# VH-VL binders against Thymidylate kinase (dtmk-1): the designs that were tried, part 7

Target 1, 218 residues: Thymidylate kinase (dtmk-1), of Caenorhabditis elegans (q22018)
Amino acid sequence: MATDQKRGLLIVFEGLDRSGKSTQAKRLVESINKKSTESGDASSSPSAVLQAFPDRSSSIGKLIDQYLRKEIDMDEHALHLLFSADRFSKNQMIRDNIAKGIDVICDRYCYSGVAYSLAKGLPEQWVRSSDVGLPKPDAVLFFDVSPEVAAQRGGFGEERLETATIQQKVAAVMPTLRDDAYWKTVNADGDLDSVEKNVFRIYENLDREKPFESLEKI
Short names: E, the ipSAE of ESMFold2; O, the ipSAE of OpenDDE; V2, 0.75 times the mean of E and O plus 0.25 times the DockQ between their complexes.

## First folded at step 1 (VH-VL)

Design e15 (framework fv_ebronucimab)
Fold by ESMFold2-Fast, scan of step 1:
Structure e15 (fold): chain C 218 residues (1-218), chain A 121 residues (1-121), chain B 111 residues (1-111)
Amino acid sequence: as target 1 above (218 residues)
Amino acid sequence: EVQLVESGGGLVQPGRSLRLSCAASGFTFSDYAMNWVRQAPGKGLEWVSGISWDSGRISYADSVQGRFTISRDNGKNSLYLQMNSLRAEDTALYFCAKTPYSGSYYAFDIWGQGTMVTVSS
Amino acid sequence: QSELTQPRSVSGSPGQSVTISCTGTSSDVGGYNYVHWYQQHPGKAPKLLISDVSKRPSGVPDRFSGSKSGNTASLTISGLQAEDEADYYCGTWDSSLSAYVFGTGTDVTVL
């Protein structure tokens, strides 16, 4: 048959720094791949790849990395477009993996880009426009950490966007980007294993039969 | 579209029990923390209890701790408050309220119309 | 369990500005940017008016604004209108109580 109904899922992990999202994204990828390995050579079991944004190893990502490490300064509009360019540089890789039945787990996506740029005071309409046309996630897992737990997990980061002031502004903006049709909240206050269990439960219930779409708005 | 409807209130004698229900519609109930907030006649708002999306985090106001139990049934889109050992001071309009997040630290963006509980002989 | 201090009442004429304060401690108002404001008309359920100190929900007019300095949050209503006559409550999480706390409430009278 011409129609392959075993497509991969695009799953995005969003949340504030220190929410544990990066650890859980890695754990999900490892668990998907381990189940595939446990089934022997069974290509009927999905496999997964991890894509962190920004990709600090790419040419575009190296410029972003220098900015985040305070090694260079850049106009904030130019930086916003570099973040969008970084995501679009992976557009075809995401679509190809989904078509092959490979799950793509993203540590941050366009929602982080929009939230951080809005937190810096850039114009809302312009900020929301540059990522239109990217693959639409099957799910956005938003990692919700209580203020008490977040405060205990670490101080301010050494990088430009890791200050408490920016994180607080991002916390106010990020919920305004939520679309309940495909955003799922993950209680991130628990221990790593409890949170991982909740992530797997959400993952296992996602519908692979839905059409894979592109973002028409953000 | 998004709606919360409370039920189960009424007149009850001191020392008795009552169970309140809240029916949710128009949103994915299982994604959000839910809360009970009460208001005594002519008085201000008082938070009673909150429950996370997965029932993993539950909190109570000191005034109701040990007497009230909050619970939810995500398959039925319903929130409950089991009230035991009722006192005259529990007389209030009881509101069901949703947060935009999984945790109860956040704003109450959607409220029901409330159900009246009167504890009197 | 109202823990946050608000003035009992404020009043103004149509077109004026009024400001309502909400004073707490470092474990609630001062500790986080999670102060919210609720408007309640007589016989009605409360409505979220301002979230996270200064953010307006969809449908709330821009004449309502919020701010915070230290342990005090403020709600300002500019261009006061008759329909603004209502009770206003602030609310936030208190980390020392492990509980959500509301303010004592402020009755806004127009004229």
Scores: ipSAE 0.007, ipTM 0.490, lowest interface PAE 11.1, mean pLDDT 84

Design e16 (framework fv_ebronucimab; at its last look DockQ between E and O 0.04; V2 from the best seeds 0.00; counts 0 for: pae E 11.4 > 2, placed apart)
Fold by ESMFold2-Fast, scan of step 1:
Structure e16 (fold): chain C 218 residues (1-218), chain A 119 residues (1-119), chain B 111 residues (1-111)
Amino acid sequence: as target 1 above (218 residues)
Amino acid sequence: EVQLVESGGGLVQPGRSLRLSCAASGFTFSDYAMNWVRQAPGKGLEWVSGISWDSGRISYADSVQGRFTISRDNGKNSLYLQMNSLRAEDTALYFCAKDYGSGSYFQHWGQGTMVTVSS
Amino acid sequence: QSELTQPRSVSGSPGQSVTISCTGTSSDVGGYNYVHWYQQHPGKAPKLLISDVSKRPSGVPDRFSGSKSGNTASLTISGLQAEDEADYYCGTWDSSLSAYVFGTGTDVTVL
């Protein structure tokens, strides 16, 4: 039944690769769990879990991973639905953790999926419809990195979705998905420790008293 | 299907120049960054140089900076390494490697071409 | 110059597990999750074995696994087979050098 514990938060990290968002997502999870332990809570259960999308280890995610590595090709509509299916395969896990008071930190979510599919020229209405009904994040942290700083991280290689043309189109699409009520920009040009501190400040100020909702539009 | 074939190696005297080529096939060459990696006989791997898909970003190991020039011709699916002022310590098998991912992993490698710098 | 530190050699018997460490700094291994592992058999070109710390390319057996903690990445080979006898190199981009750096390499011997 109901507990006296407050609900968990759903926090989504979005941004281009080389923004450091994946590193910061892991650091936030570690920081939350460390502080939970230091507070004197005897529970060995984590107070936060990390969920990366696509989950490349799952059955659906393995197929997506092969596409991203350019080992296979597939129809872009089919790929979009696989990305959406991958997110929905975690829908109940997210809701269960939130109900138990466990924070869920997502490395990418539906916003990446919509932005990249729109950048490829898929129909806007159709693309925006497939992820309706997923849990609504309490916050989306958008990691903004300058091209000069990004070029110094991760070297020269780019995954299929990170080509210059796609990045330009994604950059044009992302503002149309933004809702300033729960989206926050993180300056990702700083050193890892400074960005980590800013991320944690945002996290600490999120409101656990608001109702947990589902996405009615994307 | 993906193939990288290096050529241009050989025996060369110190102070001279040599140009290596890498012929790529089985993928859209112009979509990927490329790298040169070398390995001295009986030694480990050493990254030499990398170039982005559009030649807009280029970087070199400190040991070759100012002496070597990486370039590419996307119309010919070819990668090049111009090696000037060669030294005995440049003696190595030189590999062409296809770059991939935001973290720049070397997805495919050629068989290498041997460069021997000796009098 | 900024070489990542690996043990020179590791040995095991068929069916055993071995772990190879790769230690760097906060600007390479300890930075972003961009550590990769390469396998090289004698006289052959290196082959990508693990990308981005823990991801296996198609065709790589699941007995090969990767992990990272702080400035140290690890490759674990479970169920050792004779075919695993090879040199193993870690590699990553160093953000402070704007250069790719490889580990010193580890020779795996299957006894």
Scores: ipSAE 0.323, ipTM 0.737, lowest interface PAE 2.7, mean pLDDT 88
Fold by ESMFold2, look of step 2:
Structure e16 (fold): chain C 218 residues (1-218), chain A 119 residues (1-119), chain B 111 residues (1-111)
Amino acid sequence: as target 1 above (218 residues)
Amino acid sequence: EVQLVESGGGLVQPGRSLRLSCAASGFTFSDYAMNWVRQAPGKGLEWVSGISWDSGRISYADSVQGRFTISRDNGKNSLYLQMNSLRAEDTALYFCAKDYGSGSYFQHWGQGTMVTVSS
Amino acid sequence: QSELTQPRSVSGSPGQSVTISCTGTSSDVGGYNYVHWYQQHPGKAPKLLISDVSKRPSGVPDRFSGSKSGNTASLTISGLQAEDEADYYCGTWDSSLSAYVFGTGTDVTVL
């Protein structure tokens, strides 16, 4: 039983829409906090928090939301930078939670931002550069589902970034962003409960002893 | 144990309205898409409508578009179907079905509630 | 709205194998590996039997198997038993209709 305060983990969930990714991110946070309560800790502080990107409730995220809902239009370079700005608006919150021993579970991160902008045909080096300096994830859990699986699920295609054409281009790009040092593939074809068990097993085995770093490249 | 219990069926005249409810238990309701499927007496299955976990995505069969409204209340673990302008061909047993998150296969089914539209 | 085509009925003696076809188009059965099968006994709710062409949920006997070729999915019941007498439906999401579509249903009779 450790008495030392260990740092939190930054864990990023990536994958196509309809991969079950968002549900699994929510479930992981709930599982971590449930286990903390079962340990009899008197503290009311959470052991994990969920951060979705974009944060549609923030001022930056509100502009992004209006674009996604087709209420406004904007230049694709401007949109890319707004997504990046949205992530950087949470930079200090992420670092503060990690320092306090609180895990941060992100539903999407810069890999989504890069993949969607590359799928739109924006210049690669420019696209990859804007998120340099964000906190480096301890793991990226990549949900392995084909764009054909995602397209077969109900409710698909109602926002700008949910069309089958964009999803297929993103599926082709996303593997090129993989870094085997910290990306973990999650088979998303199982039922939600079996995928949840696998996700928690990956979480339990992550190394908190490594230094917490910033991204130098993407 | 997953349970889905439908209610609100009955005998109504054409042109009237009914509201069906489905009470869910034994799982985290807010994690799953939900669906209504119906079966006319002696006939096969017909999908009616589906709704995502957050109500952000909703779909209807062409036969009910504009007359039926699916909704959910995640605070009450309940799924609803408001059926307006009912017709004789809407006569069926209506099932509530739990989807795989945003998937499109129905893991668990209720026992159904009967709707009869007759003069 | 389209329906997936199934034979109206199939029959077999106990211990035989029967196969039920489910024929659609490239926008549903042919385009993806997400055809599902449901079993329905008289007076009962349907039960998921096979998901994603060939995956059996826990509790479904090994004698049920699924496959797909082109625009046709197939459910095979090997070693037919009396309790297999039921109606069987295939189902899938149809991307061109933005709707879920069931097959016409097949009545399996054990002789």
Scores: ipSAE 0.006, ipTM 0.502, lowest interface PAE 11.4, mean pLDDT 84
Fold by OpenDDE, look of step 2:
Structure e16 (fold): chain C 218 residues (1-218), chain A 119 residues (1-119), chain B 111 residues (1-111)
Amino acid sequence: as target 1 above (218 residues)
Amino acid sequence: EVQLVESGGGLVQPGRSLRLSCAASGFTFSDYAMNWVRQAPGKGLEWVSGISWDSGRISYADSVQGRFTISRDNGKNSLYLQMNSLRAEDTALYFCAKDYGSGSYFQHWGQGTMVTVSS
Amino acid sequence: QSELTQPRSVSGSPGQSVTISCTGTSSDVGGYNYVHWYQQHPGKAPKLLISDVSKRPSGVPDRFSGSKSGNTASLTISGLQAEDEADYYCGTWDSSLSAYVFGTGTDVTVL
């Protein structure tokens, strides 16, 4: 690797259901890649890939999906571990892309996993331990959406974890996982374009020269 | 099909104890919180108690706190309500209710078992 | 108050629309609370009618709808039918109380 090549960034989108994080994650990836193609210099411009968690197309993700769709029931510990396994299954992919200077944009990450399990009352120490060793994000974009706005966006309640009570509990837990060193709050009440601009602003100001690290704790 | 069948109701004198049971079937019992809800004759619904899937989280209405004990046996797919120091105001039809997940809302209800506390 | 406030009774003719309000103190205790609705016919167990303010479970007719404005949730029954005559209860989990709270109940009569 040329001594001057900057590494890719790991950027994680977190937030409640209907916060718009998925849409914005996709838009960010598209924006990054569009700029890369326009510059004509793939070596100087970053490219990006989108990774959603869970990956519902994977074997592990399919099991998770079945649970979420209420097709099967599952012990919550097992579910938590499956979510962790799903993330770890992409561990090498993430690291490889980062090493190549490709940005990895994640729709949800370990923080959702931890938050949901804590919300369900699973042991905290255990819950926070399963994802240790995953790539450490350069930034966590926490999409903060008001319940009122989220409720208006529709699609809520179709999956097992899309309940008001669960979401409220998750909402209460998620901020406790915040690390000011790399967490950024995004006001998600605004329109898509305004939120996108804010996301991109944050992205543009991220430091690619910092060492890429693994999570030592959650 | 989800089925909840309550039992153990009856006529008791004030100060006595009674234990209600709820037999659950048609779903993975151990994956869901369960609740007791009661309804006095001609009155509205009153939440009594809830218990998480692993019994790690238990909550009671103020009206029964200290007198009632909710428990469950996941191996037997059973929910219980030990009612001590019963009062006349505890007279009600007691419903077993399956939670949507973990303390969300009541997705399924049993037919109830009647508890009458009278001198 | 340990209960959500509902009108005692509402009535309508077949084909008409009726609305049941549910007003709580959830806004006063902090946080946004979602409201659920239950239907109970005489001598029967309650049935989940609406979850999370406006979601209809499978099997619930589309003439039932839920909404919320401010600290008041509403259940609307459009195209009222004879079988809709029942008691209706709103409910929500109150995290501050660590308790589920029901509304006072509304008797819906079809004239």
Scores: ipSAE 0.008, ipTM 0.523, lowest interface PAE 10.6, mean pLDDT 90
ESMFold2 (binder alone), look of step 2: mean pLDDT 91; pTM 0.941

Design e17 (framework fv_ebronucimab)
Fold by ESMFold2-Fast, scan of step 1:
Structure e17 (fold): chain C 218 residues (1-218), chain A 121 residues (1-121), chain B 111 residues (1-111)
Amino acid sequence: as target 1 above (218 residues)
Amino acid sequence: EVQLVESGGGLVQPGRSLRLSCAASGFTFSDYAMNWVRQAPGKGLEWVSGISWDSGRISYADSVQGRFTISRDNGKNSLYLQMNSLRAEDTALYFCAKERYNWNDEAFDIWGQGTMVTVSS
Amino acid sequence: QSELTQPRSVSGSPGQSVTISCTGTSSDVGGYNYVHWYQQHPGKAPKLLISDVSKRPSGVPDRFSGSKSGNTASLTISGLQAEDEADYYCGTWDSSLSAYVFGTGTDVTVL
């Protein structure tokens, strides 16, 4: 009796800075890989890889990184396209891993790109068009954190005031991108271990037998 | 002990209003989504309304939208359902139900015993 | 209004197995593995029996099991006992309606 390999899952972590999403993305990857190693059943126990966007180590990501550090200046339309190019540079890697049964956990994806560019006042239809054709996530985990809790995780200053303003605008825009068919909200105000358990519960209940699709709209 | 206790039900005439309350104890109320579910005598379960832990997400069944308002007071560990323009078809036992940590996808793991609402002339 | 379709009644003798289906669409049952089953004895509040298609809460006997294939979830009660006589409801979130939907309910009679 033959049992075929199931595909990997594409899971995207979205949320504000200091929502704990990056920590939880790393913890999910570690948890999946640890369980895979302990069980010894490669076909039933998937492995996972972490892909953070932007990938600041790539050629495209290094340009983005320089802009984010204020080392260079750039037109906001050009920056938006660099973020899209950064994601598309990983398009085939994501699809290859999914086909091999390897889960791909993304720390930010196109939704961050759209939300930040809309928060900066760029045209909505144009902003939403550049990431069409990317792999469609099986789930987007949106880490909802209260502004008070997020502030407790960071310092005070001019840099923080600028970041808080951008984060407030992104917080208003990000929910408008929500599609309840594959978006799940995580209450990020909880302690680290409680959030981790909830994230893993969401993960383990995703359906690997659904067709793996591409984004037709964002 | 984790408990949900509903109150506020009773006999009301069509077109009138009634406010239901649900008192929560034994868990951190502000961490969980809450729901109202009703059951007409001898009939099945019907979801009425849900509210996220922070009141940021609220949804209603089509049958009650525009007439009922769900709200919560996290400082008092209480859930409310304001029922306006009541109809005979709103006659049911109203349950308060708790979701697990996340919103929309969670099982209702804790239920109250219900409060009976009878809409009759 | 959408409801998930269940058989109205199922009956069996003690020790037999019965299966209750719950059929929906791709926006509810077929979307994720987030189908839940509730047991309700006469005059009592519903009790969570199975969560996330196949997970048993603490205190629920092994003879209760759940599964899902496409748009249909199933609850199986093996080794049927008199105490299993109750109404059973499936339930899940419907992404198209932005609403929680319950099944029509199934009355299990133990003869």
Scores: ipSAE 0.007, ipTM 0.536, lowest interface PAE 10.4, mean pLDDT 84

Design e18 (framework fv_ebronucimab)
Fold by ESMFold2-Fast, scan of step 1:
Structure e18 (fold): chain C 218 residues (1-218), chain A 126 residues (1-126), chain B 111 residues (1-111)
Amino acid sequence: as target 1 above (218 residues)
Amino acid sequence: EVQLVESGGGLVQPGRSLRLSCAASGFTFSDYAMNWVRQAPGKGLEWVSGISWDSGRISYADSVQGRFTISRDNGKNSLYLQMNSLRAEDTALYFCAKGEYYYDSSGYYYEYFDYWGQGTMVTVSS
Amino acid sequence: QSELTQPRSVSGSPGQSVTISCTGTSSDVGGYNYVHWYQQHPGKAPKLLISDVSKRPSGVPDRFSGSKSGNTASLTISGLQAEDEADYYCGTWDSSLSAYVFGTGTDVTVL
């Protein structure tokens, strides 16, 4: 960022479990902040922040966390609205950081929320309506990993929403949310460094001169 | 309080079979992955096998593949390891371990073993 | 047996710091899965000490810390105490083996 008037970027990382999206989101934040500090920017004012959704540390997120850990049950409409409420609880933080020239990297966003709720059979129009008005990403990086590669990366899927059945349904639904104007596919089958280079290449080519908008449709 | 209690170990001759059990209490057993980890006398830890909460995903170390079978009975809060065609190299203390998933600050997670039993000793000797 | 490389032993005096390395490949430590650390006192079962590279479970003192760079994870014990004398193991999933792998183990001696 060469000028005082440059805004931050909102970049969303989406993909199935074990696609490597969370690792790459963290690496992008660290890379941006490292370059920022090397150029003389203050460490207390980083060039990027990470926001994972759901934010499991918040009051709303703790309730979501209990559901995902199978500690409580909840009506699916109520859960969908809690996921939307969790995102809206960060709405002003995102806008404030963008206005300050700070990039916001989101690990999952409304697209995960919509895809999982549609996979559960909730009504499409209703599901797509609850996140209208959230900040519109400058880019959605969709991490496309083969099921075989994802399975080899580990784990047994212990939380709700990590079963093979729900993941298959989410995999079918997620592409229907794609808007080629700002969605970019990342081939996530590569090694960590190869994927990181592709992510950073996409990041460096994003246009900070575009108006920062709100989502009018999902 | 979470407790895991292994049983079924003992002295067995090469080529024979043995079945280990792990009784779990203090948590909702059916919600968590379970694992077997072994340790030969004076040696390090070796992961043997893991099973998901619903038995839908099962994995084995290559050293035991085709000889050992992991299973669980969620109604009895019990984990099992059926060990066939035992070899001297299978001599070890066998631990039952509870799997846990947690999201870090970036949202990424992986399984780790947050609770372990005391172990049951299997000695394969002629 | 174990797949990840650790030093056989490290030693220090009370109050000093020691660091244990855990080196693997791009399919385990350097991959997408995070490294975990386990502490085992003589004659006892292992105990989870650090999860996800650097996260401390409740009850683990803040003098235990973890980090990772490339294919190497590190466990640092600051303010070393007699009670820290134990074996320490790293562990993670290996995508090429489709198996959980442990480190070779490190014996920490408090002199």
Scores: ipSAE 0.005, ipTM 0.488, lowest interface PAE 11.4, mean pLDDT 83

Design e2 (framework fv_ebronucimab)
Fold by ESMFold2-Fast, scan of step 1:
Structure e2 (fold): chain C 218 residues (1-218), chain A 121 residues (1-121), chain B 111 residues (1-111)
Amino acid sequence: as target 1 above (218 residues)
Amino acid sequence: EVQLVESGGGLVQPGRSLRLSCAASGFTFDDYAMNWVRQAPGKGLEWVSGISWNSGSISYADSVQGRFTISRDNGKNSLYLQMNSLRAEDTALYFCAKDISGYEWDAFDIWGQGTMVTVSS
Amino acid sequence: QSELTQPRSVSGSPGQSVTISCTGTSSNIGAGYDVHWYQQHPGKAPKLLISGNSNRPSGVPDRFSGSKSGNTASLTISGLQAEDEADYYCQSYDSSLSGYVFGTGTDVTVL
């Protein structure tokens, strides 16, 4: 009996700092991989990889990391392009994993890049153009967290982009990037286990039969 | 058969307390979030409180915050609403409602028939 | 103020179509949260009619359909029948309230 193998899914986690999105991205990867090892059937039980952006361990990402840690300064246009270059450096890896039936879970993607650059006042059309051609997510999970809950979740404001002013501007811009066809809002004020169940429900209902596309606009 | 049965309603004076119960059957109770929704006579639906499958996430409408307490006992397949400091405006039919899944922002697919709470002197 | 806005009443004749709007704010429907619809006949508990903007539960006729655009959701009832005479409520999640909100309700009259 021959069966068709399903493609992997590209799922992007977006949200403000302290929304819990990074914790949930890791939990989703762990849940998918745990179920994969339990089944023993790689063709019907997908595995997953986590890809955080920026990838602070790469050559490009190390330069971005130095900027975020206030160790260097950089023209904001150059920084925007470094963030885009960081994502494109993973373009083929993402496509190869999807083709192999491996789910790719991204902690931040082009939407963070566009929102932060727009929050800084960079030109809208230019900012939205540099990530065109990246793989299109099957879903963007936008983690919505109340300011009160976010403030209770750690050492807010220590890095360059973690100020209240920039986070407020990003919060205003990020929803303008929403496309209800593949963006889903996740209530991130709940406890970790409840948010995890909501994330997994969204994941389970995604359609692997849809064509895997590239972003034509952002 | 999947069903929810509310009990504990009645006539009560302002400032007093009542405890509502909801007995669940026909589904795995501890897999689903549960909610209380009320409807004053001739008025619309108002969400009162919700509780996740493990009691880890609990939320209340502003109108009842600090006065009402939602709880559940998964071993008994039961949901509760402890109503303290009752006011005339709390007069309503109180429905127990199950989320369509175990996740906190989903639709309510199963409802009980409601239990009437009348707060009057 | 925190409720989703619906028209108070909508009417139609048997076989016609009616549409009920549900308008929210930036903290609920405008934030991307799904909209659900309930049908309530007099003296009965509400019944889930549409979940997740457009999904019909088992047993709900296909003449009921839902859609959402921006901060507004709509319920359309095609081929109106006498038994559709009921109150209809939309529902969403509101992030500013950290809880659910229902619509103001719409009374559908089949003339």
Scores: ipSAE 0.014, ipTM 0.608, lowest interface PAE 7.7, mean pLDDT 86

Design e3 (framework fv_ebronucimab)
Fold by ESMFold2-Fast, scan of step 1:
Structure e3 (fold): chain C 218 residues (1-218), chain A 120 residues (1-120), chain B 111 residues (1-111)
Amino acid sequence: as target 1 above (218 residues)
Amino acid sequence: EVQLVESGGGLVQPGRSLRLSCAASGFTFDDYAMNWVRQAPGKGLEWVSGISWNSGSISYADSVQGRFTISRDNGKNSLYLQMNSLRAEDTALYFCAKDLEYSSSWYDYWGQGTMVTVSS
Amino acid sequence: QSELTQPRSVSGSPGQSVTISCTGTSSNIGAGYDVHWYQQHPGKAPKLLISGNSNRPSGVPDRFSGSKSGNTASLTISGLQAEDEADYYCQSYDSSLSGYVFGTGTDVTVL
């Protein structure tokens, strides 16, 4: 064949609740798939998939969902491992899609898991260890939203991990996880179209020739 | 299969009350915002009220503010609309609509609607 | 608050193209919120036709296309067919209402 095959990209969207990250993750998937189907040599298969964490529809995710809705209580170490298990349950799916040239867009990843567990006072070294070996993102897009803008978007503060105290601690911890080599800040206070254009600009400039790696540390 | 089934409509006199229900199945109800949308006979769609996945954000059209109350029971996979002080202008088919995300998402599933007639 | 403005009706013959406009304000379409389009046949519930300005859900013919610029979104139906005779509604989120707004609706007649 004259055309080289390229690998897919792993892109992670991180941020506080109501930062618009879920909307932007969905829009990126739609934009990639629309451009793929409009090509002159179009495949019927989409070129991007969306993976939200926790996957509340899975068996593991349903237990997490019950905890977040305050229907059950759980030891915080057990919950941390359940969140890690949820991510690892998708590990092979992510790698397979990347190998096939399909982009994987994640709404939250291990960084949320680490930040929330550290915010709850769990031991740092232990918390950072359980997600080692997951695929390393090509980019982490951190959505930085003002509290005033987030409040306008609704739905804040009712679930177990949405209290002001936990969110403030998470906001303090998340920046400490940043690695400027692959983390990029998105100003999420802008209108949806301007944020979408900025996201797509970041996406289109990512290097598919770079080796796809696993996380050695978090 | 995603299903939304509305109930509770009927003929009611002005000034009285009705409570509409929407029974949801085939998806994780408490992950999604829900909306009520109405359509008067021969007229267009009018958004009535919306509620976020956790009831933390609730909003109403100006025409129903103070008279209608939206609520949800996530344990029962049910959405409700309590309609008080009903007026002839509230006569409409009331649809339950599922939203993927409260802000700027679309309604991917609609129920068939329940008819509310406010008349003599 | 104001609804999104659509023409009352558009008409065309089979095989022609028709375009429906949807004009908003600075608190909805002008703020960058996506526009979605619904098709409603008489006596039926609305059906999602276009999501996110231009995305076609599975099963929607490629004759339907959407676009957005500034305060205005457009739905274009090419190769008009008898089955396209229906009401069409645009929808967006409005930040000043913290809720959704629908267009005034457009009746498409296939002559």
Scores: ipSAE 0.006, ipTM 0.429, lowest interface PAE 12.6, mean pLDDT 82

